# Ledger of designs, part 8: VHH binders against Chemotaxis protein methyltransferase (cheR)

Target 1, 268 residues: Chemotaxis protein methyltransferase (cheR), of Halobacterium salinarum (b0r4j5)
Amino acid sequence: MTDFQTLLEFIETETGFATSYYDESYLDRRVSARMRRRGVEEYAGYLTLLEEDDDDERAELLDTLSVNVTEFFRDEKVWTALRDVLLELADTVRSIDIWSAACADGREPYSLAMLALDAGLDPRNVSILATDIDEDALARARAGRYESTRTADISDQLGFLDNPQEYVDREGDRAFVVNDRVKDLVTFERHDLITGDPKSGFDLVACRNVCIYIDKQYKLPILDTVSKSLREGGHLVLGQTETLPGEVKERFEAEDPRIRIYSRVADT
Short names: E, the ipSAE of ESMFold2; O, the ipSAE of OpenDDE; V2, 0.75 times the mean of E and O plus 0.25 times the DockQ between their complexes.

## First folded at step 1 (VHH)

Design x7 (framework vhh_7xy4_2)
Fold by ESMFold2-Fast, scan of step 1:
Structure x7 (fold): chain B 268 residues (1-268), chain A 128 residues (1-128)
Amino acid sequence: as target 1 above (268 residues)
Amino acid sequence: QLQLVESGGGLVQPGGSLRLSCAASGFTFSDYAMAWVRQPHGKGLEYIATISWDSGYTYYSDSVKGRFTISRDNAKNTLYLQMNSLKPEDTAMYYCAKGPSLSDYWQYLSGTSEFDYKGQGTQVTVSS
């Protein structure tokens, strides 16, 4: 076995991250990023660093390996269409159940919660389950505190909403904290889309920018799991560059396929 | 308006070196990751290197790792690519690209994302 494969086995064993299910080139790129940050040039040296867990490197690596959604309301055209989906659901079901799958640090499920409130939906009738494999990302999501960086202006991102001041509190010039009104709509839970238990009964599932990081042989199981979590007539939203494979596509119809929002159809 | 202007290309012998530059204007350069991409004549675009806004993170494709070095000078709004031990296979038009966020960067490396913006390019030809 190569040093890199030994390293990946260690990561899977010690962190629970299913490295064997991910594209090896993608994993190498993510691992190499951490190695550069720690000043280590060889996989064997990085493995030693992880064994010692110096400066919480295992947690840092897991965060790096997890799928990132790094901004609120990413791809504004999709969110404009999602507003219409939420309004339609409010007219057709009494209680809307949403699943934000692979939610990372919570920007996507909080975007969904803020969108629902900003659209005038009754918060008592909206419930969002947000899941991710990375417990450190979930801890940040539960905290709901975000800082603008040089590459991402949160104030600008929140400008998508009509009334952003209703949903976040400012801490100084750069920090924003999601308030309890928004947090009350979201429940965070650790869940693995590849090996975890299936879910069911959702009206809307967001599974965005996940499959592009997954080895091709596991994309179908992930999308099958997500498909089966939706009720008949429920909606699936994928990342803008993602598509449904033929095996799953027959279960869905798209009103506008360019925005990657699909409706779950009855089995024929 | 946003503008990227590449320079420093030319004809060089195998084993030689070149330093490419990209002058950026029309946006806050220090707020964005930047990338170098190349396109050989008649072939698709190939990712070469990226650098974060603060130079804290760099990444290289396997074909250039150890030979090329990406760097930036935020005070001068300039991106650089130092190219050493050049090979005939490095012959291509080289483009400076306004960089993706980390999420867009991973999408780009997976071949599923397009350039946010790229300049007009500078030609590098490695031959005897």
Scores: ipSAE 0.000, ipTM 0.128, lowest interface PAE 15.7, mean pLDDT 79

Design x8 (framework vhh_7xy4_2)
Fold by ESMFold2-Fast, scan of step 1:
Structure x8 (fold): chain B 268 residues (1-268), chain A 123 residues (1-123)
Amino acid sequence: as target 1 above (268 residues)
Amino acid sequence: QLQLVESGGGLVQPGGSLRLSCAASGFTFDSYAMAWVRQPHGKGLEYIATISYEGGSTYYSDSVKGRFTISRDNAKNTLYLQMNSLKPEDTAMYYCAAEYWRDSSGYDLYDYKGQGTQVTVSS
């Protein structure tokens, strides 16, 4: 076995991250990014840092292996369409159950919560489960504090809402804190989308920009699991460049194929 | 297969201009913030410019602000760097990079970078 393969086997065994499901080039990029950050040039040297969990390197690596580029209201056209989906669900079901799968630091589930409130939905009738494999990302999500960077202007992102000040508090020029009204709609838990237990009963599932990093052979099992988590008439939203494989596609109808929002049809 | 192919480098005199291009494939280009970074011979990587995934926000290092312009064409999966008023200190290998995540200590995580394109500013 190569040093890189030994490293990947260690990661899977000791952290629970299923490296065998991922594209090796993707994994090499992520591992190399951590190696550069730690000043290590050899895989064997990096394995030593992971074995000793030096400066919580296992948690840092899992955060790096998280595949979500997080942004509030990412792809605004999708969020415009999701507002209509939420209004339709409010007319159709008594309580709306949403799953934000691979939620990273919480910007997507908080966007869903803010959208629901902005649309005038009763917060008592909306529940959002947000899951991710990365416990550090979930800790940041629960804190709900975000700062603008040179590549991410949070004020501009929140401008999608008419009155963003109703949902977040500003701290100085760059920092924003999600308030309790929004946080009360969201529950965060650790879940491995690849190897974890299946979920069920959701009216809306967001699984966005996850499968683009997964080896082709595992995309179908992942999307099959996600599709089975939805009720009949529930909705699935994917990343804008992601598509449903043929076997899963027959379970769905696209309301607008350009937006990647799908309706779960009767399985007869 | 994730691939970034840089082009447009060359030899140019001080005060001249060059336009760099980066052709991206094998990943969802319009889902990533993109960056140009450079590495002078025998030195570390230097951030040059970044652009948000939709092109709505751009940021520049102080050394190039006002002289360089970053842009992208998501329909063509292509990133550009327009370089004006070039100086000898701009001599470096230039890399296109996908900026995926900023870690908790403030370091930018740069995804894959390509083979690069050499820019030499001298007379």
Scores: ipSAE 0.000, ipTM 0.231, lowest interface PAE 11.5, mean pLDDT 81

Design x9 (framework vhh_7xy4_2)
Fold by ESMFold2-Fast, scan of step 1:
Structure x9 (fold): chain B 268 residues (1-268), chain A 121 residues (1-121)
Amino acid sequence: as target 1 above (268 residues)
Amino acid sequence: QLQLVESGGGLVQPGGSLRLSCAASGFTVSDYYMAWVRQPHGKGLEYIATIYSGGDSTYYSDSVKGRFTISRDNAKNTLYLQMNSLKPEDTAMYYCARDLWSGSTYAFDYKGQGTQVTVSS
């Protein structure tokens, strides 16, 4: 067994993070970033550090292994199409249940909540469950406070909405806080897409830009979980560069193949 | 003891019509949101329609909108589904369900034993 494999088995055993499902090159890049910050050059030395540092370094590593950098209304053409999906759902179901899977710091579920409100939907009829494996990301999501950087202007991203001022409060020059009107639509909880149980009955599941970081052979567990969590006729939206594996593709019909929005049909 | 008993299913040709009935006992249908759901053989449940206790608010799935009509007769404590322009893909076991309207999810706290609808030539 290599030192790297021993390290990954330790991480999975002690933290519950399913390293065996992820691309090894991805894991190596992320682990190496933590090793550099801790001044450790070898995997065996880093394993010793994780063993000695209890939850402090383990927590930092878990945060690093999670994809936490997202933006509001990522891939605007998708959000234009999702507005139409939400309006169609408002006409066909009395309550819209949405699951934002692997929500990171909350920008995606808050985008969904703001889109629904901006489209004129009754907030009492929209409920969004947002889940992620990373407790630190969920804590940031619950806080709902975001800051613009030189490369990511939150104000520009929120310009996708007709009335962004109704959904966020500005704090100083570069900070934005999601208000309670938006927060009231979203519930955050911890869930592991790989090892956790499927949910049920959702009208829309967003599982975007997750599969690009997992080992290709393990995409099926994630997509099987989200597939089982949708009702018949419910919608799945993936990331722009993501595709459905053959087994799962038979459970879906493409609404717009360029946008990666699918409708759930019966399977086996 | 609460019970829902569906009836009115059968074999019909494409383009035909059927009227399903759901007789309720042990509770009053006008006090609840009532729904029709269906399940094709070997597949999951599909929501069809809901009617609010007021009788004039109704909701339909896209697959049946414009073809099916949900209604209620409060004096008979009975729910109905009028199905027009039937298609082979409408073939399924049809269930009447009491819908709790939990706000954010479909919550059927009771459904009946079902009635089979088969659309073929």
Scores: ipSAE 0.000, ipTM 0.086, lowest interface PAE 21.9, mean pLDDT 80

## First folded at step 2 (VHH; framework vhh_8fcz_2)

Design g1 (from f12 with R101E; at its last look DockQ between E and O 0.50; V2 from the best seeds 0.00; counts 0 for: pae E 10.7 > 2, unsure alone 60.8 < 65, grease 26 > 24.2)
Fold by OpenDDE, look of step 2:
Structure g1 (fold): chain B 268 residues (1-268), chain A 123 residues (1-123)
Amino acid sequence: as target 1 above (268 residues)
Amino acid sequence: QVQLVESGGGLVQPGGSLRLSCAASGFTFSNYDMNWVRQPPGKGLEWVSGISYDSGSTTYADSVEGRFTIIRDNDKKMVYLQMTSLKTEDTAVYYCATYDEWGSEYLDYFDYEGQGTQVTVSS
């Protein structure tokens, strides 16, 4: 076992980050980048650093390794389309069930919640499940507090909404907390998209920027799980730059391929 | 370690065509979706096109849809971008990109290891 592999085992064991699901070369590049930032040149040295119970460094490493949803309403065209999807669902179903898979720090599920509220939907008829494998990420998500290094970033991120002040409480110039009105729509749960059981009955599943770092062999299980979790006619939204693999492409029809919204087709 | 080497750029008149190539190494190429991004003069990076790891799906930015075609060869570890009906607005440095790193900036979430290839569309 190489020093790097030893390091990966430690990371997986101690942090729960599923390093085995990722391409090793990717992990090496990301870890090495973090090591450089900490002035560490050897994997063994970095392992020692992590072993010294440096929770801050472990958190930073996980942030470096994981796919991060770093923005509210990042792709306005996508969210505009999602608004239409939600409005359509409101006319066709009694209750809208949404799943935000790999929700990280919660920005996506909260964006979905805010979108629903801003669109005038009855909060009693909207339920959002947000899942992630990372408990620390979920803890951050539950807190719903976000900071920016740029004052303008907060306003910019929430500018998509008609009345952003109705959904967040500002904490100074560079921080805000999602309020309870929004939080009440979202339930957080730990879930492994690769090994966990599929869910069912969802009208909309957001699986954006999830598979970009995942090893090919595990991408299919993720999309299989997602596809099974959608009802027939349900909607899948991917990241702006993501694509469906050929193996699952037949399970979906493109609603708007440019913004990566698909509908689940009936199984043949 | 990871290396992406772009080529095929040049000067072309509006309405012309170019074919870009990217040679990839240092990672499991067939496990990753590949992308082309570009940086116009004085602007940030923008996504142009993506192709799934198995070539089963392709995606394009609205600005290039119908004009550009992305292709990959997993055996050769190559990705290509066939550009047709080029416009002056297509002038940029073009990069082959993977998702190695998410940037802190809103639109900067690609990691590219190449120097890029200059595409200039001018009369």
Scores: ipSAE 0.023, ipTM 0.470, lowest interface PAE 4.6, mean pLDDT 85
Fold by ESMFold2, look of step 2:
Structure g1 (fold): chain B 268 residues (1-268), chain A 123 residues (1-123)
Amino acid sequence: as target 1 above (268 residues)
Amino acid sequence: QVQLVESGGGLVQPGGSLRLSCAASGFTFSNYDMNWVRQPPGKGLEWVSGISYDSGSTTYADSVEGRFTIIRDNDKKMVYLQMTSLKTEDTAVYYCATYDEWGSEYLDYFDYEGQGTQVTVSS
């Protein structure tokens, strides 16, 4: 067992971060970045630093390993197109069931909820299931409280909406809290996309920016689970930089390939 | 050690063509989606194009679609970007990457794996 493997095992044991699902080169880049900031050049030395209960460094490492660049309305062209998808669904189904798979800290499912309300959909007919494996991220998502930082201006992210004050409240100078109208549409649940059972009957599944850092052997199971969770004619949304592997591509037709929205087709 | 080595950049006139190459080593190349990103002068990184691990899908930024083509060869562990109809706005340092986290602080660490290749489009 290498010093790096020993370090990864310690990280998983002490933080609960499932290093075994991640590409080791990705993990090494993130760990090495923290080591450089701390002036530590060897994995064994960094492990010693972490073992000495430097709580600040453990938290910083966890943040670095799990950096989800999440934004409200990330990639605004997609959200313009999703508005049209929601309006079409409102005309064709009585109840719209949406799954935000790997929702991180909740900005994606809340963006979906805000979009549905802003498009004029009846909230009684919209249900969003938001799932992630990280229970700490889900706790933050349920709170729905977000603070602007130097690199992440929440007010700018919400600028996609004309009247964001209908959906979020300000607390002080930097904090934004998603209000109850929006929260009521979203249910948060722990779910493991890799080992969990497929869901079923969804009209829209968003699985965006989740596969960026996942080992290839898990990408196909994730996309197979997502495919099986959609009803025939249901919509899949991927991240702008994500692609469908050839093994699952035949289950879908592109609605707009430039913005990664697909429709599930019949398997025949 | 993971290594990504970009090459093929140069000075071209508007309307010209270039083909960029990326040689990968130190990891199981066929397990990873590959991407091209670029850094224009005085700006942050921007995503250009991506290709799935099996070449089953390709993706392009709006600004380059129809002009650029991404190709991979898993046997040779190579990724290519064929660029045509180049514009002055395409001037940038181009990098290949194994991850495609658009617009994030994550991109701040990509250049420690490769030097990139300079593309300059100028009259």
Scores: ipSAE 0.000, ipTM 0.332, lowest interface PAE 10.7, mean pLDDT 82
ESMFold2 (binder alone), look of step 2: mean pLDDT 77; pTM 0.789

Design g2 (from f12 with Y53W R101E; at its last look DockQ between E and O 0.05; V2 from the best seeds 0.00; counts 0 for: pae O 6.3 > 2, unsure alone 59.2 < 65, grease 26.3 > 24.2, placed apart)
Fold by OpenDDE, look of step 2:
Structure g2 (fold): chain B 268 residues (1-268), chain A 123 residues (1-123)
Amino acid sequence: as target 1 above (268 residues)
Amino acid sequence: QVQLVESGGGLVQPGGSLRLSCAASGFTFSNYDMNWVRQPPGKGLEWVSGISWDSGSTTYADSVEGRFTIIRDNDKKMVYLQMTSLKTEDTAVYYCATYDEWGSEYLDYFDYEGQGTQVTVSS
């Protein structure tokens, strides 16, 4: 085992970051960048730093390794299209079942819930399952409390909605909590997209920015899982920088390739 | 080996402009989409802009649409990001990014080969 691999094992064990699922070359570049910022040249030295240091360096490292996908209504064009998808579903199915895969701190599933409510759908006919492998993330998601940072005003993210005050309770100028009206639509569950069992019967699956930097050997299992979890005619939405792997392309038809919305086709 | 070297960052006041540059090597530049991503303080990487290899079509994150412009020069193997009307929330380390050589086989992700360039927007 190399010093770098030893470092990755430590990171995974101590922080819960699933380094084993990520491309090693990506991790190396990001970790090395952080090491340079801390003036450390050797992986073993950086490991020592992480062992001895408080949670600050570990947190900074995780920020360095992570992809920022935790935004309300990220990519407004996508969410505009998703509104139409939800409205169409409301006309065709009795109850809409949505799966937000790798939901992180819950901003995506809550966005879906808010979107449904804002579109005038009956909350009794909408169910959103939100899953993540990270229990800490799920705990944050369940709390549904969000704070702005220096680099982003989180409340501005809700500007997509006409009446955001109907869905959140503000806590001062820099924080808000998603209210129970929205929370009641969302159920949280721990799930591993790589090793976990497929689900079934979903009308819409959001799997956005999940496979970024994931090792290729695990990308296909993820998409296999989500494809199996959709009903025929169901919708898949990916991140703007993501495409379907060749192995599963035949399972989908592009609804709008520019915004990465697809429909599940019948198996042949 | 893929190599991307960013430059052009600096300190600028809100409303100001900067032009970032990225020098690419180690791959067939003209056959790859090029992107800019950034990492704000205390946050993860976020996509900023992309430009296609075939049509030259450009895309932008909502947060930068209308303010940033991505340009590529295949002859020089360069990609640029013209930033205007800069805001404090644009403060971040900016990276030039492309998909790996196998990005089309599976779900796409970016590959980074640079240290990035710091952009700080402050009054």
Scores: ipSAE 0.019, ipTM 0.440, lowest interface PAE 6.3, mean pLDDT 85
Fold by ESMFold2, look of step 2:
Structure g2 (fold): chain B 268 residues (1-268), chain A 123 residues (1-123)
Amino acid sequence: as target 1 above (268 residues)
Amino acid sequence: QVQLVESGGGLVQPGGSLRLSCAASGFTFSNYDMNWVRQPPGKGLEWVSGISWDSGSTTYADSVEGRFTIIRDNDKKMVYLQMTSLKTEDTAVYYCATYDEWGSEYLDYFDYEGQGTQVTVSS
């Protein structure tokens, strides 16, 4: 067993982060970033640092291992198409149930909520469940506070909307806080896509960019869980660079393959 | 350490064919879906085609469907784009990519690595 593999097992055992589900090259880049910040060049030395009573480094490592940042309205073409999906759902069902799977710090589910409000849907008829395995990301998502950084301009991300002031409040010069109108549509819950209890009955599931870091042996279980969570005729949206594998493809009909929106059909 | 190297571009007449290749290294290639994107002269990137990690399905932009075929070889860590019935609108630099860039400060990105390969379609 390599020093790196020993480190990964320690992380999983002591923190609960499921390193065994992830591609090792992804994990190595994230771990190595923390090692560089701490001035440690050997995995064994980093393991020793984690074994010491230094809760700051364990917490910092968990934050780095999680994909905890996305953008509001990431890839605007997808969101233009999702507006049409929401309008069609409003015409065909009484209540729209949406699941943002692996929601990270909450920008995706809040984008869905803002889109529903902007499209004129009755907020009492829209319910968004947002889930992730990372409790620290969920805490940030519940707070709904986002600060522009060197690499993430929140004002630019919200530019998809004509009137973002209706959905977020400014806090200081660079901070944005999602308001209660938007927050009221979203419920946050811890859920493990691989081991958690199955879900069902959703009209729309967003599962974007989740599988790109997952070891291939777990991609099918995740997509199976997501497939079963949708009602017949429900919609799935994946990340722009993701493609349904062959074993799952038959459960779906492509609505627009360029933007990865699919409709659930009867099981084969 | 991650590397994607495109090749196979060139000058071709409308109606002609080319086969692009992409050699991947530095990551577990068989865990990732692969995509081709292109940048026409003076324009932004546009997505062309994608293929699942298991080759079980392929997806194409409307503008290339029926003319282009994406193929991968996980043993050789290669992705190919077989292009036929080429049009002047297909003129671009072509890149292979794994996924869109994320907003994470430390997230490695694979969308736009390497120099790309130039395809020029003209009479």
Scores: ipSAE 0.202, ipTM 0.583, lowest interface PAE 5.6, mean pLDDT 84
ESMFold2 (binder alone), look of step 2: mean pLDDT 76; pTM 0.778

Design g3 (from f12 with S57D D100T R101E; at its last look DockQ between E and O 0.20; V2 from the best seeds 0.00; counts 0 for: pae E 4.2 > 2, unsure alone 59.9 < 65, grease 25.5 > 24.2)
Fold by OpenDDE, look of step 2:
Structure g3 (fold): chain B 268 residues (1-268), chain A 123 residues (1-123)
Amino acid sequence: as target 1 above (268 residues)
Amino acid sequence: QVQLVESGGGLVQPGGSLRLSCAASGFTFSNYDMNWVRQPPGKGLEWVSGISYDSGDTTYADSVEGRFTIIRDNDKKMVYLQMTSLKTEDTAVYYCATYTEWGSEYLDYFDYEGQGTQVTVSS
């Protein structure tokens, strides 16, 4: 076993991050990048650093390793289409059940909640489950507080909405907190998309930018779980750059292939 | 370790066609979706097209939909981008990319190990 593999085993064991699901080359590049930031040159040295119970470093490492392509209303065309999906569901079902898989820091599930409210849906008839394998991410998501970075102004992301002030409380110029009106629609739960049990009965599942860096052999369980969790006629939304594996492609019909929204078809 | 080598760029007139090629190595090619991204002069990276590792499923940016076609050959570890009806705004350095490295919060989650290939559309 290499020093790097030893490090990966430690990470998986101590943090719960499923390093075995990821491409090793990817992990190596990401870990090395983090090591450089900490001024560590050797994997063994970095392991020692992590062993010293530096929770902050462990958290930073997990952030570095995790697929973190989350933002409010990412790809506005997708969210415009999702608004229509929600409106259609409101006419056809009594209660709308939505699952935001791998929700990271919660921006996606909150976006879904805000979208529903902005569309005029009754909050009593909308339920959003948000799951992630990372407990720290879920903690951040539950807090619902966001700060702008150098790369993007988070508050500008809310410009998709007509009245963003109805859904967030600003904390200065660079931060805001999602208010309880929005939070009440979202429940957070820890879940492993690869090894966890499928859910059921969802009208909409968002699984966007989840399979990035995941080896093919583990993408299948993820999509299998998602497909089983949708009702017949339910909707799946993927990331803009993501595609369906061949093994599960027959389970879906493309509603709009350009924005990666699909419908779950009946099993044959 | 991961290596992506692009080729096929050049100077063309508006309405012209080009075919880009990318040779991949250093990772399990058939396990990953492949993408093309581009960087126009003075602008950031933008995603252009993606293709599934095995299903043949393809996706395109709105700006290139109907004009560009992405194809892959898993046996040769190659990905291609057939570009037609080229426009001046298609001028950029084009990169072959996969999900192996993160660079930024939004679009920079691609790994571009190659030098890219210059595409210039000008009359």
Scores: ipSAE 0.095, ipTM 0.584, lowest interface PAE 3.0, mean pLDDT 85
Fold by ESMFold2, look of step 2:
Structure g3 (fold): chain B 268 residues (1-268), chain A 123 residues (1-123)
Amino acid sequence: as target 1 above (268 residues)
Amino acid sequence: QVQLVESGGGLVQPGGSLRLSCAASGFTFSNYDMNWVRQPPGKGLEWVSGISYDSGDTTYADSVEGRFTIIRDNDKKMVYLQMTSLKTEDTAVYYCATYTEWGSEYLDYFDYEGQGTQVTVSS
């Protein structure tokens, strides 16, 4: 077993953070960031520090590891606004087509599905396509099974909804499984936002917290794909840290720029 | 090699102003969005502000909106954070940051951070 794997086992045992749920490159980046801040160059040395440093560094590491995980209903202000968008769409279109682009482990598309059901929409009229390039993430998303950890309480994340028990089943003490009622609204597909063909006809596209947004040679093709996939007047949702560069901004009109929701303007 | 060097921190009184600078090298600066993040005492990193590679859009955390302004100069390869109406809650080490990793599972993280610059707001 490598020094890194030994360290990951220690972290899970001592903190309860489920390291097996996360990609190793994500974990290594966060661990290495803490190591740099503490002036430690080797995993074995960092393990020794964690073993001997009562609670201080363990707590800092846990905070660092937890900040960047996906959540159900991440950024609740956005989800309050999205409820209004879904209700408006239900009044104006026959069928609501939603795309969760770069869906990771599936919490975003499932949050969209739960929101639609919770808002009282007819499930026969709501369809959510969820895509990512990472087949392992898609496998986890299709399973729809999530476990609470010491630092990430699934029940707390679902607290945005009035009656979350309608949408997930509890399995044992810590596991939550999205039920078939919710899963029926979501289809998972591998799709490369940069090289893949644009989708078409969507009323709402969520393209939130995609880590490749910062390099314009990839960001522009992604946003071009997203804009072409929306119907006129369709809605785009971005993450709080993400920007809409000036070259693309003309294709959209801000509905509420504080929560990063935009509508696609007419081409002419 | 990618390098980000922050400067301009210091001790200021509440209500004061300060301008942070970040010098970037080792990559094509004008291709990348840039961000400021901060680490308050005893807490993890929190995102503060971001700016698109062409300065066409800026974003701010709710806690700083209206008080902080992010600016970039692609010719000089610099990012700035103009801070005004500073509060004691703004005390932190401030880092400029960017993403460079491609194609991985969705992760909200920054690939490169400098050594940071300390801002202390105290009477």
Scores: ipSAE 0.264, ipTM 0.644, lowest interface PAE 4.2, mean pLDDT 82
ESMFold2 (binder alone), look of step 2: mean pLDDT 78; pTM 0.795

